# VH-VL binders against o27280: the designs that were tried, part 247

Target 1, 266 residues: o27280
Amino acid sequence: MDSMNVPEVLEIKRIVEESESVKTFIFSWDFRREVRPGQFVMVWDFRDEKPMSVSLIDPVRSEIGISIRRVGEFTDRVHGLSEGDLLGIRGPYGRGFELMGRDILLVGGGIGMAPLAALADEATARGMRVDALVAARTADELLFLDRLEAAGVNISTCTDDGSCGFKGFAHERLLTLEENHDMAAVCGPEPMMFQVMRILDERDVPAQLSLERYMKCAVGICGQCCLDDTGFRVCAEGPVFWSQELSRVREFGRYRRDPAGRRVPW

## First folded at step 10 (VH-VL)

Design Y34 (framework fv_marstacimab)
Fold by OpenDDE, second read of step 11:
Structure Y34 (fold): chain C 266 residues (1-266), chain A 118 residues (1-118), chain B 112 residues (1-112)
Amino acid sequence: as target 1 above (266 residues)
Amino acid sequence: EVQLLESGGGLVQPGGSLRLSCAASGFTFRDYAMSWVRQAPGKGLEWVSAISGRGGSTYYADSVKGRFTISRDNSKNTLYLQMNSLRAEDTAVYYCARKSHYGSFDYWGQGTMVTVSS
Amino acid sequence: QSVLTQPPSVSGAPGQRVTISCTGSSSNIGEGYDVHWYQQLPGTAPKLLIYWNTNRPSGVPDRFSGSKSGTSASLAITGLQAEDEADYYCQSYDSSLSGSKVFGGGTKLTVL
């Protein structure tokens, strides 16, 4: 047994309410254990375990943040916790984002902004210009706007209902942007990412996309997160993939596998 | 008005080198990816190479990989194509083209002729 | 052998409707990448005719229209005129060719 795979019981230092459905849980972190934007941790509430993206990386305060959207029984329990309560954290796991160039475009949808927020912090700290397209169904679901603005990120918003910013989908808003970035990072609903990737490919903008799949072990053994045809394991080879890698994955944007291993459409 | 003007074409022997230039005006050059597209006499269009707006990413057709180098100087609003180890099959009119934000080539130069012959 | 397949030639009389097909595959048009069309008059550089499958740039008459379905695209020209005699190329993106931009083989349109 690798000590890395044993959950460390950590106290919740702070809870930030990002939206009605999203909370960020902040923990003390020993940065001798490196963590990168785009990587995930397994969160254990002593009953169940779920993968969650790291949304805050603060070496100065020796803290990390995990943003969790309330979507089911596990997350309901976690959202019921208070500061001072305990959670098990193991990781980090997976391949994170790489930064390249001077100008980076972030395209995020909903909770997909979580890993991108962490990436934005790193990019801006490096002196990179960061543009962020933040998408959500409604204005109240837009995440991390104040945080991004404070970091010096140029923000463009997009909402399905037009309650804030561009009315429409992220890929539609992207088509209206006139800049050609050196690199893009994308995270959100897979149909969104699928469309965004095509546009970025056509624009000759290298893109990294973070996928979400059912992950059980997080160490590439169980195969639950294996992508068809390629054999890519989202927990091991991902969750961050280059667009060229995803171009080989036929299921991308089309279907996923449920916990029983059955194909389900998006 | 958007303008693209190619230069640098000419006659060269097989194995030789040429450097093409494309002077751009009428738009914010750095905001657009640029491409070279060539057309052999009496033949169709063939994409050759592309470069991102900031120059951080380059792409090449398999037919020219390792031989051609695309670059740009955004301070001079100029696109370049360094062509080495030229072959007879490289004979073509070479167009510089701006890539629109929709991925199309929305503006083309008039082209410069490159002839590779013994 | 171009990645996108076009008929080598089409013809029509003035006033008629002609259609030029562009047949791709699952790695380009079928993968969801957009199709663009270009017109090349004799002795001139190509000109963008249709972008993003169906849209016309400024200055392009509404006689020209584009469509896309499945793995193929089509350019339609109504009210054919003498000045429409040219070569027409479709263009897309292919993910299987290291991110290559791909053109059709071109179609020579003759106005009878």
Scores: ipSAE 0.444, ipTM 0.797, lowest interface PAE 1.5, mean pLDDT 94
Fold by ESMFold2-Fast, scan of step 10:
Structure Y34 (fold): chain C 266 residues (1-266), chain A 118 residues (1-118), chain B 112 residues (1-112)
Amino acid sequence: as target 1 above (266 residues)
Amino acid sequence: EVQLLESGGGLVQPGGSLRLSCAASGFTFRDYAMSWVRQAPGKGLEWVSAISGRGGSTYYADSVKGRFTISRDNSKNTLYLQMNSLRAEDTAVYYCARKSHYGSFDYWGQGTMVTVSS
Amino acid sequence: QSVLTQPPSVSGAPGQRVTISCTGSSSNIGEGYDVHWYQQLPGTAPKLLIYWNTNRPSGVPDRFSGSKSGTSASLAITGLQAEDEADYYCQSYDSSLSGSKVFGGGTKLTVL
């Protein structure tokens, strides 16, 4: 009761090395607090607190997993921790993915595959056919391939440099896939998500997209979560949005804003 | 050889109902989204409805929402359009069309004429 | 009622060039959605003429070409022939409408 807004100090039960730059930290979890794919938690290292997507949801083993890419001071400190060390976790927060129909296409870029890996587990448990397009710059940055294979997911890969699978970007690979799906879920770099969304819209595939930069809106720390769209403000709860919601946001896939409110191209 | 063959058109009274069918052959039907596109006599093309390959998602033009229902039976390679509460303005040739992976309507049937008149 | 605007008619002499415009808005062509073109010969079903802005299906002569810029697209026909006399439709997707494929009003091409 009310514990979601107070960090619970949890022991790191297991650490999985996903790549040279990504680790999954696994904790025991009391599933009286429901967690859905697409939701995030606030991770506290007793100095700073950052939002992280939940990448593993296992109520049978009573575990959650949080996948963290090493990109700065906070994540460097967390990557230095060992099994048995403690972290503060609060949440979950945000709206998660919704599943519909009999089959789903997952399109993940880099660390964006993390929330989609949790979604793949739920979709397969539900009896859905799951196709995953896993994209990265190089083969070494492709994530969760073994986990997706173990879940029975049909996997396609693409890398910008051609080191694994299709040579090119996710949207270019998507154009060579002729199969239609009842829905899609997309997570990765915003320019990738924009291109993929456009193609899925044209194919009549309803898509959900997860935007990391909107996680703070779900915890109420941002009073300015509205974006202009050709003179009109669009305000939405994150991190997961339907493509219809995002197609009206002029900033999506084109630019972001710095702390001064200036446009910064992707 | 991709073929789409519409049937079920005819004369119907205002307020009546009609069910159109489209028999598909020459491709893996379940892998393609399908649409109905209509054309009133002497007028332009108007998209009416679309359905995803497995049938889990449906879309409708505002002019037909609540009155028309698109469905498919992938075991029979057949697309359907159930038309209820028909109006004179629904009088048109109705085309079955396949949506390519580029989002274009790459194959069209010959069309079936629906006339709503007293 | 069309969200994509085409001229209702265009005409040309055999061997000449004609251009058919398709004008959209920020919610469709201007948003980056692709444009496809269809040819409808008298008394027949439409046929795909150009897909994905510039691409020709097998069997479409190279004298047909498509282009897209800003909020508009264009179909160019060079070396005009009598059999080109038909109605031409552009088609795109509009993000302001749920699942909506949108057609232009159509252009009747007359070969004089």
Scores: ipSAE 0.364, ipTM 0.722, lowest interface PAE 3.9, mean pLDDT 86

Design Y35 (framework fv_marstacimab)
Fold by ESMFold2-Fast, scan of step 10:
Structure Y35 (fold): chain C 266 residues (1-266), chain A 118 residues (1-118), chain B 112 residues (1-112)
Amino acid sequence: as target 1 above (266 residues)
Amino acid sequence: EVQLLESGGGLVQPGGSLRLSCAASGFTFRDYAMSWVRQAPGKGLEWVSAISGRGGSTYYADSVKGRFTISRDNSKNTLYLQMNSLRAEDTAVYYCARKSHYGSFDYWGQGTMVTVSS
Amino acid sequence: QSVLTQPPSVSGAPGQRVTISCTGSSSNIGEGYDVHWYQQLPGTAPKLLIYSNTNRPSGVPDRFSGSKSGTSASLAITGLQAEDEADYYCQSYDSSLSGSKVFGGGTKLTVL
């Protein structure tokens, strides 16, 4: 039986409030079903099902965590749940991040820090040096700073409004960082990722980028996850792509598609 | 003062091999990606290969893929280029260049001449 | 030929202004990648002259300036001097060439 395609009803073991709008829901997990940073699961509240990135992977405690931002009806209902309540979990899906070399730069924007927090844990466990650039619109939207600090990650922050760290965008902050890395991992708004990718390409730092487009399709059959030039289905072939793969996709960072398939500017 | 000093160039027959070295000083070598850039006599600059600061990632121009191998030893502050299956069109001055954090080649060595001839 | 196109030569008299163009495409300069400029004096290694479109390294006179617009970039040299006689190369990054660094064909500047 392919257990990945059947929702398992799990009890919410713990809830961590990451910010006013973000919570991490922690579940006991049987690691015979392997989970890697960069993968996602389908979360079912017994009415609707939505894809969510795995933000915590802890085989020692036999736990996974799923971080959810409150942005609509489904996420509002899930945020209303308490420890002991039940959710359906199916997955994991997608390809995860690959680690290479001796050091890594993480560049995360907003909720994009969620899959990168799980990656930071794996990278530090492997003995890699981890530098994280954590970006958000405001200081209260910076996520996982305490967790990253506890893991020994070297943290730089930036906010659009200057309320914490560098005042400006992630790519502007990246230009002031003078260290090189064997690889980078990037997750956040697509326009931010495009600018960051461009800088990393010029610096000869191979980057993996996680596309939030997987939020529209979980099983790889839906056309909304498809990238223009390559026909990649983000949930089946992504959500993590090397920058070299994305360089062939003309729409990355420039436009997206509405439900009718029309191009819409960012 | 940043210094890059290439060595290992010379005359080699077609199909032969040669290993270039670049000794770096005056900066924290491991914090910079490094490249090899070549220039055939009387011609323009051509990027050949690049390596990340810690050595985990390497890049090659299509003209040298499968034949050249870039590597580095950060404990010795030295960059290498192993050149195999050399062709007449590989004849060039080979420059060691440091990749700045802005993506430019901000320092260059004086170059070492590689001549592939029978 | 070269992915980035430069005129093969330009000339000017001492004290004059010259410009050297660097024409790219949507896969490089047009995609937003920075343009860098190098000066190569006869018999010497290239030297960084301008980085990231407009910036001068320490020691480069303000007579040298760079600009970028659309798919093209330009290097301007004002107050031309005899010692400016050299080859000048633009350089960018091209996403369509498997992430390759690309150089222009070079421009020989002659000071008359």
Scores: ipSAE 0.153, ipTM 0.647, lowest interface PAE 5.4, mean pLDDT 85
Fold by OpenDDE, second read of step 11:
Structure Y35 (fold): chain C 266 residues (1-266), chain A 118 residues (1-118), chain B 112 residues (1-112)
Amino acid sequence: as target 1 above (266 residues)
Amino acid sequence: EVQLLESGGGLVQPGGSLRLSCAASGFTFRDYAMSWVRQAPGKGLEWVSAISGRGGSTYYADSVKGRFTISRDNSKNTLYLQMNSLRAEDTAVYYCARKSHYGSFDYWGQGTMVTVSS
Amino acid sequence: QSVLTQPPSVSGAPGQRVTISCTGSSSNIGEGYDVHWYQQLPGTAPKLLIYSNTNRPSGVPDRFSGSKSGTSASLAITGLQAEDEADYYCQSYDSSLSGSKVFGGGTKLTVL
């Protein structure tokens, strides 16, 4: 570990409430340090540190956004912060999404839409056609709809309870969509991603999927985010993987490892 | 009504080249991935190549990689298969097939016969 | 040597029930990829018979049914008719073969 990995203390410039459980924290960013959709940063609240995906990349305003879902003690503390408060940010880390082709499909579930929203901005800025399947358990958990619409994204929604859009799961809705995309990017609950990947494989659509694992160092040293069989480190070789890479990872969609290294089923 | 019509088959010597075409009608061509599937005389079905709906992605069986090229012209609703460096084992009826949204081949052409022989 | 294994032949008398097995592995059927079935009548192109394991396209009689479990799939034909005499192929996707679509070796069904 060197000085490059020391968190930079940044002031929260703005907070956007995305939903009841999700907030986007916006920071000034020096874009001499490039950041790509799909990459993550380590967020430090001076007590603990957690990896978070970048959900906004705005070179014009020199800002980045980090969307955080309230799910535990760390995120509870962060959600209690106000504009003007400080956080430590180091990164970005990991492999981000690659864009190819003319037409791209985004499939996101819950907070998984965070990195995909950033990708959508880039894709549309490049003149690509973007279709997005946004999935959530309920309508109030659907994220970034207005933002995506404003960017020119064609949105399809899916909710478990049918409160908005298609009633069912993302992979079920996907079966009803056209298969004419040049590439897909997927992020959400791993069981969802597993099902979606299979469909995309069968449709001859190259897919990139962003995985979530317990990450401690973010620099590929500690090994806590290693995937079985392959030895892929989610923080270094990922978090974005091609479907062909994940096909070699037997644990994908089946289990993950907890901080103690134990197998935990999804 | 969905229709697929193959053409371009014939007799060719080993090492030769041949270009197959598949004319599609009755559906929005660009919205569907297409594949070539072949069947040697008296043998089973073998997937050869696939192309995405808009042509951005192509796939090949190992047996034809480097020799065959799949392409499409969506303005003409036509699928193509350029076959180079043909071998005797490439002798087969070649079918064009539409891939359904479920990943199956829901429509097939009548096939065109390719014979590679000295 | 097909990736998916089918019996070379099956036979049955009119009115009987026959079953055609399709045995795969952990990289195709066992990985969760769907199995599709095709019927090929003599001298004709293949026709989709079953898609996504259990579904029948329009025009396919309910005498035909598909199932999948573990690393294998099965096609069942009840009330066997003379017109059912054909070759039957299962098809799936294999992640270990660079994204290849894979067919079974085919099964010749003879109606006695």
Scores: ipSAE 0.475, ipTM 0.807, lowest interface PAE 1.5, mean pLDDT 94

Design Y36 (framework fv_marstacimab)
Fold by ESMFold2-Fast, scan of step 10:
Structure Y36 (fold): chain C 266 residues (1-266), chain A 118 residues (1-118), chain B 112 residues (1-112)
Amino acid sequence: as target 1 above (266 residues)
Amino acid sequence: EVQLLESGGGLVQPGGSLRLSCAASGFTFRDYAMSWVRQAPGKGLEWVSAISGRGGSTYYADSVKGRFTISRDNSKNTLYLQMNSLRAEDTAVYYCARKSHYGSFDYWGQGTMVTVSS
Amino acid sequence: QSVLTQPPSVSGAPGQRVTISCTGSSSNIGEGYDVHWYQQLPGTAPKLLIYGNTDRPSGVPDRFSGSKSGTSASLAITGLQAEDEADYYCQSYDSSLSGSKVFGGGTKLTVL
């Protein structure tokens, strides 16, 4: 049996409150099971299992972290847990980010900064120059600023309401950044990612985007996480895709699938 | 200030090969994506190929994919286009162009003529 | 075949206004990709005239202006002068063509 397919019951070692709605849960991890930034794990609260991106990868301390935003019944229950409580973890699953070049741009929206924070740690450890554009609706929803600063990342912020940094959306802020990069990694709300991808496509900056769409099955058994036009399964072939791959699924950049599989405008 | 100078064009038989060069000066070459854009005699502009600033990613029009290879040498501030299996329809002036941070081709070279004829 | 459609020619007299259209689709201009415009004088390389739909590079007179609406863009030239006689190309990006940079077919402007 592949050990990734069996949940391991792990003790919550530490909980970091990132904001009013986001917590990072930290677990001891045996790094004989490699974990890469951009990969996800299935988190099991002994009732339901949900995919969550890995936000901290620390082989020196033998720890991983999983950042969870409170958005529904499952996440509300998990947020009610304390240090010492147990969760089931299986994985990791999916394609992680691939680092290339020397200069990298990270563009994150809200909780999308979680996998990008792990990527920033790896890129910095490899001696890469890291610029991060951190976007949120309000200043209170900007995540990981202190962690990124401590890692030596050059940070730009923007908020929809102007409460911190540039007033506007991530793609509007990106247009004011004149620096070229060897690659970009993007994670956040899908409309934000499509706008950012469009700018990076025009600039010929290779971009990787993380899509965490409808996932009931982490091992690619069901077609629920399948992308239009190409047949990609997010949990099997994603969640990280190069922009060239996503260009083939964006015949019209304005739709998504509802739980019934119908096209829905953004 | 910013200058792009193409060379390497000429007359070649169908099925032949040519290597184009573009010498760049007046800017930090490695900070800019570069492209080749061609124009057949009396026709419009057609994008051919692009390369990222450090050369980690390359892009090709369907009409040239598998036959042309774009590359760059940032230590020499030079862009290249290796053209193999040339066809009569590849006859064009080939322009070296710099990609701005706004997605436009903000500077162009003078062009070099490639004629594929028997 | 051009993914972006331009009229093949336009003409005007000195001092007049001319407008050159660039018609795209939902996979390019309609997707939100910017439109850039290039001027090609006879026997010369193209030169950037308008970038980012509306912006002028240093040295381009303000009588040249760009606009974008829906799936189309336009280049307006006011106070037309003899030296404006040239070919004009719009350019955008098309997501349906594996991320291709696309040019319009070009418009020849004749100053009468």
Scores: ipSAE 0.130, ipTM 0.627, lowest interface PAE 5.8, mean pLDDT 85

Design Y37 (framework fv_marstacimab)
Fold by ESMFold2-Fast, scan of step 10:
Parts: C-alpha cells; structure tokens; sequence
Structure Y37 (fold): chain C 266 residues (1-266), chain A 118 residues (1-118), chain B 112 residues (1-112)
C-alpha cells in the first residue's frame, strides 16, 4: 500500500547467525501488508538502502526475517547491529513464487536458499511434498539445513569441494536425483541457475527462477534491472520468472550488469 | 521390467476424434513425466505432448496445441491423449514414452497407428 | 525442416567404424542442451542408445559412443555388426520454439 514507499523504522527483535557470513534479522510485522515467498524489501540503515529477500514469513508470531550475507560496506554495518537496534524497512516488492501441483523441487545455492526457505515453509503448510537440493562451495556455506529438516523437507546437499554430501555442482547432483515433481523453484548464482534450468526444461518440469540482481528500484521505476532481450524489470515483473521466459533471454547465464548498466561477464 | 502398451488408434475422418491410452507397468508411474511422440509413415520422430508425474503440468507442440489434451490416471497407471479436430497431417504411429532424469526418452511403447483419411 | 540436421544415410562394412553427425544451432545444442541418441530397428519402436551426450544405458555395448562440441554432436559406432542396421535419431531441446523437444531427421545406417 501507501506505506510500502516510505520506510517503517523497525526494531531488530532477534538475530540468528546462519554462518560466519550470513545473519537473519527478525522483525515484528503487520500482515495487513501481505508478504509472499520470493518478494523482497528495501533495508535502510539511515545511510544507504539495499534490497533483501524475505527469508522468514511467520504470521502466527507476526514476524518476518531478512537474511543478509556480508559482502560489502553496507552489509558489514548491518552485521554490526544488535537486538534492539533499528532499521528502516520498505516493501514488500516484486512477484512472489507461484505454487502449483502436489510436489516441488527447490534448488538453492548459497544465499539463494533464503527466499527458498520461506517458500519451503509455505509449500509444506499447503501439504505439498518438498525436496530440496542445497548447494554451496563448502559445507560451512550450506544454509538453512536445520530449518528445512524441522519443516519435514527431504534434503540433498552438494558442495564444490565435497566437504558435505555430493562432490560437485548443483546441476551435476540434480542429474542423479529421482524425478517426481510438478514444479521447481531455483535461486542462486546465475550460472548455476542457467545449468539447472536447462536440465529442468529437458525434463518438462516447469521452474520458477529468482533473479535477485540489480533490484535498485523498489517499484520498478529506474529500469536498471531490465533484461536485454525482453525488457523485463526484475523489481516490477520479477524477481521470480518462469523458465520459458528466461530461456530466450540472451543475457541470462552469460553476463550481468553493474549498477551503471554496463555488461559484465560472469 | 518396464512396459508401455498403447491402444486406441485407428482410422478416423478429418475433423474426427480419437482417444489414445498407454498402460504402464514395472515402475512407479507417478514418479515419471510421460510424453507422446509420433512418426508419420516414412518420416522422422516428432514430439507431441508431455505431462508431469503428478499431472499438474502439461506441454504441447505448437502443431497440436488447442486440439490435443494429454492426461494421466496414476491410480490406473495409464496415460491418455485426447485428439480432437484431427487433420490428415496427424496420420502417424503414436508412441508412449517415459522421460528419464536426463531428459531422454528411456522407454517406449510399441506404438499405435492413427490414420486420418476420408 | 528439422532444426537438428543429420545425414540421411551412412554405410559401412562389418568391423568398420562409422559416425553420424547431428548439427544444431545456438538455440539448442549451442545453448548447452544435452543430446540423446535413439536406435530404431526396422518395424520396432525407438530404443535409447546414448543419453546426456556421452552416457550409455545398461545393456548398450561400448561400441556405441557419443560426443558433443559447439553446436554439433556425433554418434560413433565401432566394430560395426549386421544387427546395427537401423535408423538413428538425435534429440535435444530447443529454446526458440517456446521450449520443445526436437529430433533430427534420422540417419539410415546400412551394413554392407
């Protein structure tokens, strides 16, 4: 609504340390502003504002969670905060995941597991069978395993270095998993998502993929998150897209754009 | 032993309808996406339609979209293809095929012949 | 007509090596989609011969091998035998057709 374009100053109620580089910040939330898995919010530290995916949606406790990876100056400052400190939250924005059928495969890489953890909660609450492939470079970078297990999700893991589960990349592990899904949801590094999408396309498994890149305009005004061939705005038409929309985008999996809109190879 | 057995083919006039069936055995039917692939006399293979394991998602080749409907009954281990508004160019042997984890068609039925002729 | 191009025929003598090419484009093989190969003996349904570019199903002899490079794939048959006489089809996925499985036109292998 009206308040979605004005930051609301919220108290950090609880902080969960997910790994050495990832924390989940939990806030009380008024669910008259509905939040769905796959949507994002703008987080304001009273100096800079950055988009962050919602990783926890809990209407029973009236809470949302936002998982943040330490990757730069803004996220370093936010990681230095404590319970009781204040942050500005604006949103939610973007299209969330759509659920259909009886079973879903989640494929997440690194911090890409954050929106998928929220999706897993909704899918299990709706009585869907949920299988998750959780991928990371190393065992210490696998996220949300305990939360997924508590939700009744069937978990497979893979790490590039073989420190946990299958040794290899997500798409290599996916080729060895039994096929039994009405849909899939994928979030992670774009090269991983491209390889996974390709396999799911060949299997006739409809997939939704979350592009969390360049969400600079909370209401889709700035155009910096546009994809080359289609003109899609990630913050307005995404960040979630069906695979049939992305398979024809020349930019997807090949290159990205910096904040100024310049093409940069993966 | 995986087995797929098609039935329901035959001779039909242009504009007519036919319903094909494929009886599956030897595997957990609900765990596999299924497809129909056709082959016109003396010609190559053409993918027609696909359905997900639980039946929640369906796909069609542009040549049959709006005329053909794929469905399945997992309680009977049976795949169906309802073919409406048939045309002479739909004349072909129709194969039932199982989709593997790699996206290949790893098992095929023997095929059933559909002839659309006046 | 096919978006994947195969030679219509190939021939060899028993014991020899033959290769069958499958030429695609940037929207299919060139985009990274896998190539699968099927053998169709006269009067029978197709049988999976190679999947995922290079893998053999259980029961397929190692005389059959697959490879992929750029926008093309190849099926190699070594130690050719009379029973290898069949039609061979490559198959991939094409993103430009709103996501569709595509087959090559087929190659008739004659064992002389």
Amino acid sequence: as target 1 above (266 residues)
Amino acid sequence: EVQLLESGGGLVQPGGSLRLSCAASGFTFRDYAMSWVRQAPGKGLEWVSAISGRGGSTYYADSVKGRFTISRDNSKNTLYLQMNSLRAEDTAVYYCARKSHYGSFDYWGQGTMVTVSS
Amino acid sequence: QSVLTQPPSVSGAPGQRVTISCTGSSSNIGEGYDVHWYQQLPGTAPKLLIYGNTYRPSGVPDRFSGSKSGTSASLAITGLQAEDEADYYCQSYDSSLSGSKVFGGGTKLTVL
Scores: ipSAE 0.313, ipTM 0.696, lowest interface PAE 4.3, mean pLDDT 86
Fold by OpenDDE, second read of step 11:
Structure Y37 (fold): chain C 266 residues (1-266), chain A 118 residues (1-118), chain B 112 residues (1-112)
Amino acid sequence: as target 1 above (266 residues)
Amino acid sequence: EVQLLESGGGLVQPGGSLRLSCAASGFTFRDYAMSWVRQAPGKGLEWVSAISGRGGSTYYADSVKGRFTISRDNSKNTLYLQMNSLRAEDTAVYYCARKSHYGSFDYWGQGTMVTVSS
Amino acid sequence: QSVLTQPPSVSGAPGQRVTISCTGSSSNIGEGYDVHWYQQLPGTAPKLLIYGNTYRPSGVPDRFSGSKSGTSASLAITGLQAEDEADYYCQSYDSSLSGSKVFGGGTKLTVL
């Protein structure tokens, strides 16, 4: 085993409360180890380990941020931590987003905005025009709006209940937006991503989509995150995929595999 | 009113080249992807090429890859199709078409005839 | 040998209902991509008739309707009129052909 895969014990430098259910944990980072938007790290609380997307990359302050949604026992424990507490971090892993062109569209749902926020920072720093469609079930679940606005991102919001912005789903809102982007990056619930991808394909907009699967090893060995038909490992070949790659994946938007390897419909 | 006007069609020998133009008006040109669609005499519609609104992405049918180049000048509201190494099977009426936000072709030009013959 | 299969011809008498089928596969219609329909009158450019499976552009009468199910789509014309005599094409997107827009072979509608 490579020592590179041993978690580094890091102190939580600060915690940002993004919403009622989402916190961003900030860590000092040695940028001799490159990290890209769309990549993930394995977070270890000395009991269990979970993959988490990097949501902040700040080379100036030598910091990274990891946004975590409270959804289960592991995340409950992590959300109970305070500044100064310790976590194990190993990585980064996986394929991140690629930036191309001049204009980029970001489409995010819920916690899916985490890696997209990091991508937005990079894109704007490069002088790219960034449009972001931020979707959530309700207004209070919309993430990173202030941060995106401060970065110069043009934001459109979408909520299921209409509490903020367009009332409806992300793909419905997308149909009302112009189609002049050079590329798109998408992350959120897989049913959302499936619908969004279809529209982007029809619009001739190259799209990258970040998938979520059960990942155990993060190094492409255990096979828990393998996608049917292609054999793609989300942790190794992904989590970011081009739409052309996902078009070959039968299960995309249709089902996933649980920790026991059973097919579970979306 | 949205208008698309093709030009540049004509008679050309096999192996020759031709450049088609499509002048667009009545809408914000850069906000829409554009496509070329052709129709051989007495035959059906065939998609040829597409370009994104800002020109960052181009797509081609396999039948024309390596021979045709789609481009646009948004400052002139004009779409182009450079056709090289023309073949007899390229003989067709060529339409420029605007792609709607739904992915359909919501507006078409009148078409320009391209004849490739010895 | 078009990716989408249409009947070469259909016919009906004035006032009747006719249906034009568009049969695709799992890589286009079955993949969830929308189906659009075009009407081409003799000697003219195609005109958008139905978009997004079921929607009608302004100016298209409600006699025209579209539907989609599984790997197939259908265009229905009720109250057939002489002016409806034309070629009709379905169109979609195919993910297996390097992002190609695909048309059906076209259907010649004759009003008897």
Scores: ipSAE 0.266, ipTM 0.737, lowest interface PAE 2.4, mean pLDDT 93

